# Ledger of designs, part 5: VH-VL binders against LON peptidase N-terminal domain and RING finger protein 1 (LONRF1)

Target 1, 211 residues: LON peptidase N-terminal domain and RING finger protein 1 (LONRF1), of Homo sapiens (Human) (q17rb8r558to768)
Amino acid sequence: TAELSHLTKNVPIFVCTMAYPTVPCPLHVFEPRYRLMIRRSIQTGTKQFGMCVSDTQNSFADYGCMLQIRNVHFLPDGRSVVDTVGGKRFRVLKRGMKDGYCTADIEYLEDVKVENEDEIKNLRELHDLVYSQACSWFQNLRDRFRSQILQHFGSMPEREENLQAAPNGPAWCWWLLAVLPVDPRYQLSVLSMKSLKERLTKIQHILTYFS

## First folded at step 1 (VH-VL)

Design t09 (framework fv_tocilizumab)
Fold by ESMFold2-Fast, scan of step 1:
Structure t09 (fold): chain C 211 residues (1-211), chain A 120 residues (1-120), chain B 107 residues (1-107)
Amino acid sequence: as target 1 above (211 residues)
Amino acid sequence: QVQLQESGPGLVRPSQTLSLTCTVSGYSISSGYYWSWVRQPPGRGLEWIGYIYYSGSTTYNPSLKSRVTMLRDTSKNQFSLRLSSVTAADTAVYYCARLDWGSEYYFDYWGQGSLVTVSS
Amino acid sequence: DIQMTQSPSSLSASVGDRVTITCRASQDISNYLNWYQQKPGKAPKLLIYDASNLETGVPSRFSGSGSGTDFTFTISSLQPEDIATYYCQQYDNLPYTFGQGTKVEIK
């Protein structure tokens, strides 16, 4: 439909930083092109736009995350403070331009559900193990590091009973990926994964590296 | 290699807003690090103002927090400082600097500094 | 806020002399201390990080030591190009704070 077509074609892209499902991403917008982009997103009623990191070869990366606008404060000097939260992940199919900002045709990503009961049991066991490792890593950080993380990202999300209820998997995985001190290339590779098992395994490897 | 350069007006009237921009070359500001502002009043020491994380999150020195705003412009690879309601006490050389983030935190690259005088 | 106090505020020494500057924190900061050099009209330059680690490209005559609340910075053999003001900086807690600086001059 028209709504779906507008949601996936010529999507406005803010080229800036990594964004993740459920994770807050506050933005301070000064550039006229991005102020125009935000204004249009509000006026059309979509109240969302894509966020991608820059890429030296292709202007911006092949994967990103939609940001949903929660609130906007327009400052007297023309600047805007935009409260956003990460939504659906996407893969870039085609790049374009509109009035100075980037656009893209996109395809949304969802985790592939595991149907086999034995595999679901193994996934739960892996999840619980990695969650425990994440909690241990966070609690063993020096007070200064924990305070900075809490100020920027808030507290670590609680475990979820149904690991496959959300299309992007458990929220704590994305919170952790946002706070781990890893190269954006690795963050981008994890963002692109469609397997919760693969994502948990990679997060576990990263945590082991920092242990 | 990484280079930082400040730009903006060198004279600001009392009660107005001080506005400076830092242009970064050799590294994308959206790819990592904390991008910081540090000032130095004439003949005095260094004072950390705040930083903007590569994600856009900001943290300001509590002594200045009510007057400070930091922004980034990823297309121009720039970040900026706005300091409102200035007084003569805000006269200083303003530096932009990159703060490394990991197990150690240190300012590894600095701009040349821009003198801002607050005077009528 | 953590207060950083340097001693002395200024010193004059001859080329080839050993120069020592001290920095004291108002509370325990472990080893989370950096040292910067600032030449007249220039931006500060990182010399030492994490109390004792020499930054890449910095001459070996510069060194740092200490932990907790008391730190020292040493120039083993002062050179003419070392005329500058030296600052310590703690990164244990926000806001980051600097010492008042030590001005090093040649006699």
Scores: ipSAE 0.000, ipTM 0.432, lowest interface PAE 16.0, mean pLDDT 86

Design t10 (framework fv_tocilizumab)
Fold by ESMFold2-Fast, scan of step 1:
Structure t10 (fold): chain C 211 residues (1-211), chain A 124 residues (1-124), chain B 107 residues (1-107)
Amino acid sequence: as target 1 above (211 residues)
Amino acid sequence: QVQLQESGPGLVRPSQTLSLTCTVSGYSISSDYYWSWVRQPPGRGLEWIGYIYHSGSTTYNPSLKSRVTMLRDTSKNQFSLRLSSVTAADTAVYYCARGPTYDYEWGSYSFDYWGQGSLVTVSS
Amino acid sequence: DIQMTQSPSSLSASVGDRVTITCRASQSISSYLNWYQQKPGKAPKLLIYAASSLQSGVPSRFSGSGSGTDFTFTISSLQPEDIATYYCQQSYSYPLTFGQGTKVEIK
């Protein structure tokens, strides 16, 4: 439909930082091209745009996350403050340009659902173990760093009873990935995964390094 | 292709602030990676001081945390080290380095590019 | 902090000899150990990462092994250009820490 066409073809892309499902991403926008992009997103009723990190070979990365606009404040000095939250992840199929900002044709990502009862049990056990490691890592951070995380990203989300209810998996995984001081190419690799088991395994590896 | 180069005063008086800058060429410091400072007192081993992440987030060695500040200047593609209240014990060759760099094949974190080092002597 | 202890502190060997350096961590670091070579007046150079992985461009005579707390670095056939101080470094936990170094000299 028209709605789907607006959401997957010629999607406006803000090339700046990593974004993750359910994670807040507040933006301060100075550049006229991006102010135009945001205004258009509001006027069309979509209230969404893509966020990708830069890539010197392709101008921006092959994977990103949609940002949902929650509020916009236009400041007297010409900048805009945009309150956004991460939505669906996507893979870039085709790159383009429009009035100075990047665009893309995209395909949305979602996790492959595990159906086998033994695999679900093993996934829950892995999840609980990794969540405990994440809580320990966060609680053992220095007070200043912990305070900065709380101010910018909020509190770590609680565990979810149904690990596969959301198409992107548990919210705490994305919150953690946003706050861990890891290489953006590693973050991008994790963002692109369609397996919750693979994502939990890689998060566990990172936590082991930073424990 | 990636090169790092330290610059700054080679002599600092006790109680003053040591200030060094690392200029990076061949890669943008705001795009990716951790950017670290490591020091080596004459005739001794290596000590990691801290890193600044491409986002500006920092982590410092607890032994130096109260005295150390790292900043980035993305317009000049530079990151800097400031170490306050220096003493003779801070006399060392100071290296900037890229890392700890993560191996995407499930490896470990390492320092893969280093500057040539800048000797800083603390004396009166 | 994780303490890294190298043995020996220095050694002298002949060209063509097998040289082995040991590094011990005060607690388990899995395989998060790197080895660096430092020649006088030069910056350290990464030789081995992840305990046993050879860095690109590094001669195959250099190797590493071990996991947990005990690690070894080996030069299978010592060459004159290998005269240097060698450092192990753990990347398992902050702060990142180095061994005290092993000075390798030719007899």
Scores: ipSAE 0.000, ipTM 0.422, lowest interface PAE 19.6, mean pLDDT 85

Design t11 (framework fv_tocilizumab)
Fold by ESMFold2-Fast, scan of step 1:
Structure t11 (fold): chain C 211 residues (1-211), chain A 122 residues (1-122), chain B 107 residues (1-107)
Amino acid sequence: as target 1 above (211 residues)
Amino acid sequence: QVQLQESGPGLVRPSQTLSLTCTVSGYSISSDYYWSWVRQPPGRGLEWIGYIYHSGSTTYNPSLKSRVTMLRDTSKNQFSLRLSSVTAADTAVYYCAREIDYSNYEGYFDLWGQGSLVTVSS
Amino acid sequence: DIQMTQSPSSLSASVGDRVTITCRASQSISSYLNWYQQKPGKAPKLLIYAASSLQSGVPSRFSGSGSGTDFTFTISSLQPEDIATYYCQQSYSYPLTFGQGTKVEIK
């Protein structure tokens, strides 16, 4: 069997930064608790763990994104370099602890598919408009900021013919959310959305603000 | 509260390597931001030396690039500056600073260390 | 490299006066300009970013304006604690560069 039954209970949580579907998230892990967590993820064959930002009331946020481990280098000095990429989004149902790191019972999020032909046409029009605005925003950034984004996140993903092929919608939306200078509360709000139309509308709003 | 503190030798001989460390408290250097070094020769203005990003990638001032190396030690929450082949012109107060650059309006230093004077003399 | 030129190099004014400092970039930098205050023996402190945005906790008597190549920093009513050297800094392109500084003194 390639994969275990859906990993939804006692999921290990790395409390650090925002993560997004399809977006690379390279990690430099030095804390023993997280090195142990990563090692266990590899040994059990899941090669996944959750990523959430901290929260003052509940230790970490109610929404996050699974990270898929692509490569790991354990260094002699005790550090680990972990190459990950964002996978499925989730909502936290229950919080726990294991050997110094946080765990959670989770429910995966998926966009609600639009099936009406007129609504699909309207969604595509909104998508094309917002994508154009995103391209204009990126091209009009000063060279310094653009170079830093390219170095860290790579180039903006191209438009996809089928907007609903992926459960989380087009990859460029998540790449853009990772690079836009938005409040973490806003980022969490967008990550929690189950509507591509709502997500595109919110992205358009922030792009207009920075234009 | 986030604080930055420089440490290292205050006297370096010509042709040797200047080494300074910045200790960050209250925030993990691997979480975000550009961690920078800026220097100020006595009685003169400020000169940006370079940064190390939270991922470990570095960018150096072209005028100093051949002599500069920046490293981070995430276990100690520190980042360091090494400047090789020093001369009297490298005598300055060296500051570590946190640089913000996530929007088309940012690129400023919001937190600074107190500064460490390094004198290059025989 | 983008050269930043400040004017004047020094000025002397009375408490309560309006003080104006200018900064000129050798090429257009849009609004990517920041202002810092440095008191003797201390690290610089950020006052203004993005040409006109006041940093949290900074008194409202400090303000900035300008775009492109010409920028202005103003202290609307000079206070004794404002005696310092003020620096502009461009963030449009690397390497980051600073003006030479303007020393503000009380008469």
Scores: ipSAE 0.000, ipTM 0.442, lowest interface PAE 15.3, mean pLDDT 86

Design t12 (framework fv_tocilizumab)
Fold by ESMFold2-Fast, scan of step 1:
Structure t12 (fold): chain C 211 residues (1-211), chain A 120 residues (1-120), chain B 107 residues (1-107)
Amino acid sequence: as target 1 above (211 residues)
Amino acid sequence: QVQLQESGPGLVRPSQTLSLTCTVSGYSISSGYYWSWVRQPPGRGLEWIGYIYYSGSTTYNPSLKSRVTMLRDTSKNQFSLRLSSVTAADTAVYYCARGRGFTSYGMDVWGQGSLVTVSS
Amino acid sequence: DIQMTQSPSSLSASVGDRVTITCRASQDISNYLNWYQQKPGKAPKLLIYDASNLETGVPSRFSGSGSGTDFTFTISSLQPEDIATYYCQQYDNLPYTFGQGTKVEIK
């Protein structure tokens, strides 16, 4: 959202798992520091925080995704159930701390638009090919794996008519990345890309590897 | 970064309940993954016991289902195994492990293992 | 239950040799197979997931192939630190089952 563009300094960071644009990320939170972070996010009206995986060198990764709080239930037993969905991707510029949780100064990422008509045609052809491969991969999974994916992540998003309408590219790419059984390093690499062509090419390579 | 460590009694008498706890550090057990138990009798191969999903739902090996209970304690970031009515056949090294993902169940992080001997 | 049978049960090879271990499933498991390495006194370590994917941080001399019922694990150039028992594991159907293990020793 537009509100995401106002949060660039001292952004609270939940260091936990990969998150992706448009993809649900339900969280079960016990840690007091993160419950405090979430309450503050709600009270200030931002209803957003950053999500990054851990990193052995720098505490957390250089790239992440904003999570938008959709709903939150604070349970009497000390648990919090937080329904979030991925928003804008970001690159970390500076790391900090506040009351036990990490913070960051960030720069939001957007895909670079392809303007050349021939390149747009080639991008559409690549997109359609990779989407078809993704559908085939998903349909060829055992029924129970498909059921688990559908229950947690929902159905694969439909193809979008305009591939470059969204700043992060088609939603199905991120849904697929969330469900593919790939190392977080590959996921992080794809998350950091600003080229839809590069992202589709990488996804195609991953799908070919699993076929 | 993520580490798992088993703890519990190393000696259990026949007919009693074997109880082990796995303490997880570096990741919240309620945030993802299939938190699993695998055992290995001395000199033998690996046997999958079951898992507790990050939501709290459990799945057990049918051969052990009537005797197995898995629980999680999200406040301590621990999950546990209880195996009732033990016999000498239950003597094994017990491992806790993290099972990956919806479409890939690779167990990528393991505890060091805890030897449990069932003897009178 | 799906039965996993490994061959051979044990082998001895020289440093630098190509080592091949096979795993056969009693029914079609597609590519839902992992390979683990277990050194004496230690926990198993995931080497290969989904039949052919090399786990991060695992040396490139290890590889996996196959689909359906027949799978192969290969060490292209055996090193002294590769002395271990290797296990295949299916996760296509519950209960998840392991092969009996293949013990790899250096001559």
Scores: ipSAE 0.000, ipTM 0.443, lowest interface PAE 13.8, mean pLDDT 86

Design t13 (framework fv_tocilizumab)
Fold by ESMFold2-Fast, scan of step 1:
Structure t13 (fold): chain C 211 residues (1-211), chain A 123 residues (1-123), chain B 107 residues (1-107)
Amino acid sequence: as target 1 above (211 residues)
Amino acid sequence: QVQLQESGPGLVRPSQTLSLTCTVSGYSISSDYYWSWVRQPPGRGLEWIGYIYHSGSTTYNPSLKSRVTMLRDTSKNQFSLRLSSVTAADTAVYYCARYSDEYGYSSYDFDYWGQGSLVTVSS
Amino acid sequence: DIQMTQSPSSLSASVGDRVTITCRASQSISSYLNWYQQKPGKAPKLLIYAASSLQSGVPSRFSGSGSGTDFTFTISSLQPEDIATYYCQQSYSYPLTFGQGTKVEIK
């Protein structure tokens, strides 16, 4: 419900890796603090927590993505495998701590909708161009890396008819950002963007750099 | 938490098959990662032999591919190395190691190693 | 196969010294390079991955830099426990290959 979707204060934060809207993020959890965090998320019915990358000062990044728990497998070796998928993006407002794991007060991010019909047409043209560049880049990768990507992230999502139907833009953009071998500063910069046009333009620059 | 331990004969006769087993604790070999073998001849550098993925698929060093077989035993949480037609040149310390090769996570490295098992090829 | 060449093959330095080791790849490997420390009679230990990222639990005096074909590993202030052989390793292409090693000794 809406109440659960408005979790913004004292949000539990898993400090580990980048996460992106719609992209699977399978987690292997050994640490008691994170097992407790996952258990609490399930028991309270929220079934979600934040994911942020760490920084060099025992802190975490100013932007992250919510992960929605799809399933939890408890293995005989004492490990928990948590199947998650990226949800809403957020900006960190305040940092905290609870029983060994980080928490944050957050503000959710959504793309600003383009309303002008000519601008929407131009956005679709840019989108189609960048999507073609992405497909070309992926198909020209070394076989080793293509196999790894397919194994861990699955196939590149198909193009969407309505580019602004999702609050975070097309799914393929986030799949591509997850697989591109770019500096974490670029990843965080793209994650923080509220403009689909700006995001597509940045992705295009990155793809051109690797072409 | 994750521990790897090599076991197997320390002496092998020329032309025979070298057989080693790696026992993994603290992590299931059927869950993820590339379970690897790396060797080091006495006083020399490191040579990658190959690895087996959690699915059972294998990749071997081309220089050794015709002589190498790697298998997994998920019920015992073990993986093994078999190297056929050995010669004195195969005398080395053999390490098992966990290799990560995750595109997008910047993890392409050997993060956990066994203590090593010396195998001498002599008659 | 990608050949990895380290320089120097051996060095001796005093406690507190800045120690630099280089690694050169026979072709571009982007940033797919790791550095390992091996003490006598022990298995190698990962120190640096992705050319410049410090492995968790490894002291900050160790650092890596470089991309393409030329890479550098630095110990900013050598400690007695740092005597070891250091190896670079490329993860760009199969087969995975290691440098020949650099032995670091205390004067």
Scores: ipSAE 0.000, ipTM 0.425, lowest interface PAE 16.4, mean pLDDT 85

Design u01 (framework fv_umesolerbart)
Fold by ESMFold2-Fast, scan of step 1:
Structure u01 (fold): chain C 211 residues (1-211), chain A 124 residues (1-124), chain B 107 residues (1-107)
Amino acid sequence: as target 1 above (211 residues)
Amino acid sequence: EVQLVESGGDLVQPGGSLRLSCAASGFTFSSYSMNWVRQAPGKGLEWVSFISSSGSTIYYADSVKGRFTISRDNAKKSLYLQMTSLRAEDTAVYYCARDEGYSYGYDYYGMDVWGQGTLVTVSS
Amino acid sequence: EIVMTQSPATLSVSPGERATLSCRASQSVSSNLAWYQQKPGQAPRRLIYGASTRATGIPARFSGSGSGTEFTLTISSLQSEDFAIYYCQQYNNWPLTFGGGTKVEIK
């Protein structure tokens, strides 16, 4: 129905930073246009908006992630403290504007499910290898950087029993992508992937390079 | 004990070249992205260039793009800035500075460790 | 490029007084803003990141606030060692940009 079309058409976009499925994204918002965006999201009941990084050619990137509002405080000094978490990934189809903030028509992204038994076995082996490499990389980081990651993102999520249960794949992959010191263009490339195997392979290459 | 020490600053004629070095000690250099930031005499801070921890991602300010080249040697724990086609406007103290994360979003935490700077003077 | 504007250019205060420094971005930088202190002849020192988080070892009298385009650094009960130039810096977009600085000097 018409109500459901609001989730894919004229979606409000906060142009700021990368966001990832299941990863917390706490925001401090002062600017009136974004306070209005957040208030509207709450009042309409969607309690969601899109997050994209800027792009000099198109104003903002072709891929992003929805943020789900968990809590919000509007403070007397003009600040808004917004607790959000990453939801579904999306591709931008059309760009627009509303009362000073960007909007977009979007399509949601989901990983393509692997059904071949041998490919599933190989995927699990790759997953377990890369997870071990990620754990080693994180524990070998210098103390201040590691502490800062823990404060902002929490601890690395545990391995999931079923790698394909979630449409975006295992949560630890997104946590790791958020904390790896990689170029935003590369982060966008990985965010846009529909293959868990490709995502794990790219993450492995990054980890090997920083090892 | 965490330290960055710049060297290589000198008096250079317009159109000349100069290479700056930054030696890191007391931390795992290969785990950090690095920046060059400059400050003209009596003026404010101006960001010059960024290099990721692996060296694969590099950015430059438009004012130096095509003339300056940032590089690093993780084995030697050193950061470099090769400057060519120098102009009077490039006269500044050049600082190397350590970056804790990305340049986008709350994943980037600014520059937490700075060297003492090295002076580059471009004059005839 | 995002232009960062700091005001006032110079702020004259006495020890024990409160100093309030402003920083404005030409477009939204969310909370991706850092504050630095620089004393004459010295390298800058990071005070605040994420608009409001104090860096390790920075005294509690320093506090940051704001989001979007308007930011404030507050120094409560100014100490003699706090007389310096203060810079804001956005890290939301490339290229990274600094404000022009606010000089906090003794009245």
Scores: ipSAE 0.000, ipTM 0.425, lowest interface PAE 13.9, mean pLDDT 85

Design u02 (framework fv_umesolerbart)
Fold by ESMFold2-Fast, scan of step 1:
Structure u02 (fold): chain C 211 residues (1-211), chain A 120 residues (1-120), chain B 107 residues (1-107)
Amino acid sequence: as target 1 above (211 residues)
Amino acid sequence: EVQLVESGGDLVQPGGSLRLSCAASGFTFSSYEMNWVRQAPGKGLEWVSFISSSGSYIYYADSVKGRFTISRDNAKKSLYLQMTSLRAEDTAVYYCARDYSSSWEGFDYWGQGTLVTVSS
Amino acid sequence: EIVMTQSPATLSVSPGERATLSCRASQSVSSYLAWYQQKPGQAPRRLIYGASTRATGIPARFSGSGSGTEFTLTISSLQSEDFAIYYCQQYNDWPYTFGGGTKVEIK
């Protein structure tokens, strides 16, 4: 359906935390407004909603990520446990409200593909270098922190053969951003990027700081 | 209305110390990265130091490393620059500047500056 | 460090004319480039960020372009209030660096 496949207007927004493409985002929901939002998402068949962090100026940030509902458990204590995974990134065009929760008109973001052969080669070389740097950073973490990350986020995704197959670039970039101890404003900056090269360059900068 | 007001600039002897302050108002200070930028009389802009919104990430220009210390107090909505071992070449107007989107939007607001003169 | 080079150092133009200012980075800064305007005795004011996005309240006659290492600030139909010094700045990598400035003065 056009509505289900191209949900861009009056999209329900959960204002809470950062979310990233391919990264699990488990939610524990007590708020009646959000329970209603999630039930509506399931009943309409979209099984998706937007996730944005709060913003001091505009109630929630200009960029976010769609969350796809994988499973829901409604508990007797009034709590809902919602298993989600990040999908498409978006930019907020217009803000609204519906029955106590925020909504937005959005446009989806996709990385701009590099088509020049020399640029593709340079991109892969940069990718491989940054991936190695990320692996080194993770392996050099104190055992306690490494164990906590593995428990909550799983292992770092493996390198992909085609760096531009996914519209959002390699999954490991998003996993890394979820686990790096960086300011949320850095995370938002990287989420908004439409260039894989720019994203890898910024990730490299962050990793160099921690090396 | 966003305001950044620097203070603490003074005439100081070479080898001396000075502490600059920047008072923020009109926005949620704890949500923004902050920078110090200086400008020597008749010269261009020179970036001095960066501090993240939480204070956890700090960077310095090579010319001031080991001598200057940037810090912030989010409860007091204030940014600081502790300067030690001052040299004549540190003579400049010092600006504080706000950095909103984690190095994507540049410096959107600047203070009026405070003059530091290092001379005997 | 990334060195930012602005040219020309001084640009003499008449009101109503087009001014084109150049900024070159010693290595790629992607689109992480901003342009600032500074008038005598005043703090700098942000004009452009992300190489090409006009800041809120900046007149349409100001436009930025470029990516990577070559950037341009264009002022179409220069107004009397536009005579100032203009600085480019990269914020892609540490340390952040500014260009030497271009002074736009009355011909």
Scores: ipSAE 0.000, ipTM 0.431, lowest interface PAE 17.1, mean pLDDT 86

Design u03 (framework fv_umesolerbart)
Fold by ESMFold2-Fast, scan of step 1:
Structure u03 (fold): chain C 211 residues (1-211), chain A 126 residues (1-126), chain B 107 residues (1-107)
Amino acid sequence: as target 1 above (211 residues)
Amino acid sequence: EVQLVESGGDLVQPGGSLRLSCAASGFTFSSYSMNWVRQAPGKGLEWVSFISSSGSTIYYADSVKGRFTISRDNAKKSLYLQMTSLRAEDTAVYYCARDLEYYDSSGYYPEYFQHWGQGTLVTVSS
Amino acid sequence: EIVMTQSPATLSVSPGERATLSCRASQSVSSNLAWYQQKPGQAPRRLIYGASTRATGIPARFSGSGSGTEFTLTISSLQSEDFAIYYCQQYNNWPLTFGGGTKVEIK
């Protein structure tokens, strides 16, 4: 719900991997601190927590994405299988600790809307071009790699008519960023962007490199 | 298919100047950050300078700051290194190298090199 | 500046043997470490990036491992074409810095 979407203070942070809006992020949790964190999220009814990659200077990165818990399976051997999906992106304002896991005060990120009609037209043209390049890249992958992607992330989302309807922009951009074989530092950079035009331009750059 | 071809290396006297060029082909030059890396005879690699895809952000190693100027001409698909006040310690093979440009609102991040040119030899001697 | 230290400076091995090269950073570079191979008279060639990811076309006998400050490059079943100088490079912080190199030579 919207009420849960406004959690901004002392947010529990799972320091592990990149996460993106609308993209599935299945987790296998065995560490006691994270099992406690997930159990608390479920018991309090929040059913969400933050995901950030590690950072050598600040423990974890300044940007991340909220994960929404869809299902949890507690295994007899002590492991937990947590089915999550990416929600809102955030910027870290303050870092903390709680019972062995990291916490943060955060600020949610949203794309800046383009209002000029000529710029909207140009954005649509760029979007359609990059979407076509993305489809071609995925269709031309070897069957083995395509199967792995489909297993973990599902199929590529369909093109959206209104590019600015969602605060994070089109879902296919995030799906593509999750599956492109680029350095996590580059993925983190794109995650932090507030401009759909800048994000599409960078995705196009990456696709051109692999074409 | 990606090619980087350096030129301009020569024998110069200490205190002299020299301009190196790197001609790029097989990729969209204007979309990539470029670097100069040098290697003194029988020695290891030393990073010299970085320039962003647009040319707006430039970094230098302390050893060359104030003496060397990196620049690019995206229309000509060329990278340049203008060297002044040359010292014997600047004697090296100079390589042009391409990276995958990576940045956010905090600035440009260092990267590994995806492609290297063949190098051009600069000898600074009296 | 982050200082990269490679050891040993020279490594003498026979074809078919395993070679293990070490690279140490003066401060953490996370996994932002690359390995390059250089043969006499040639430009360096990218082998590994992100500490453990093999570049396209690099044989499976090359493997990288490590994170933070300690890294290793392993060459299993060393071939004649593998005798070269190997450099590690950190790309975590400006300025970019390289190790002094490890020369892998025939025993």
Scores: ipSAE 0.000, ipTM 0.437, lowest interface PAE 18.8, mean pLDDT 86

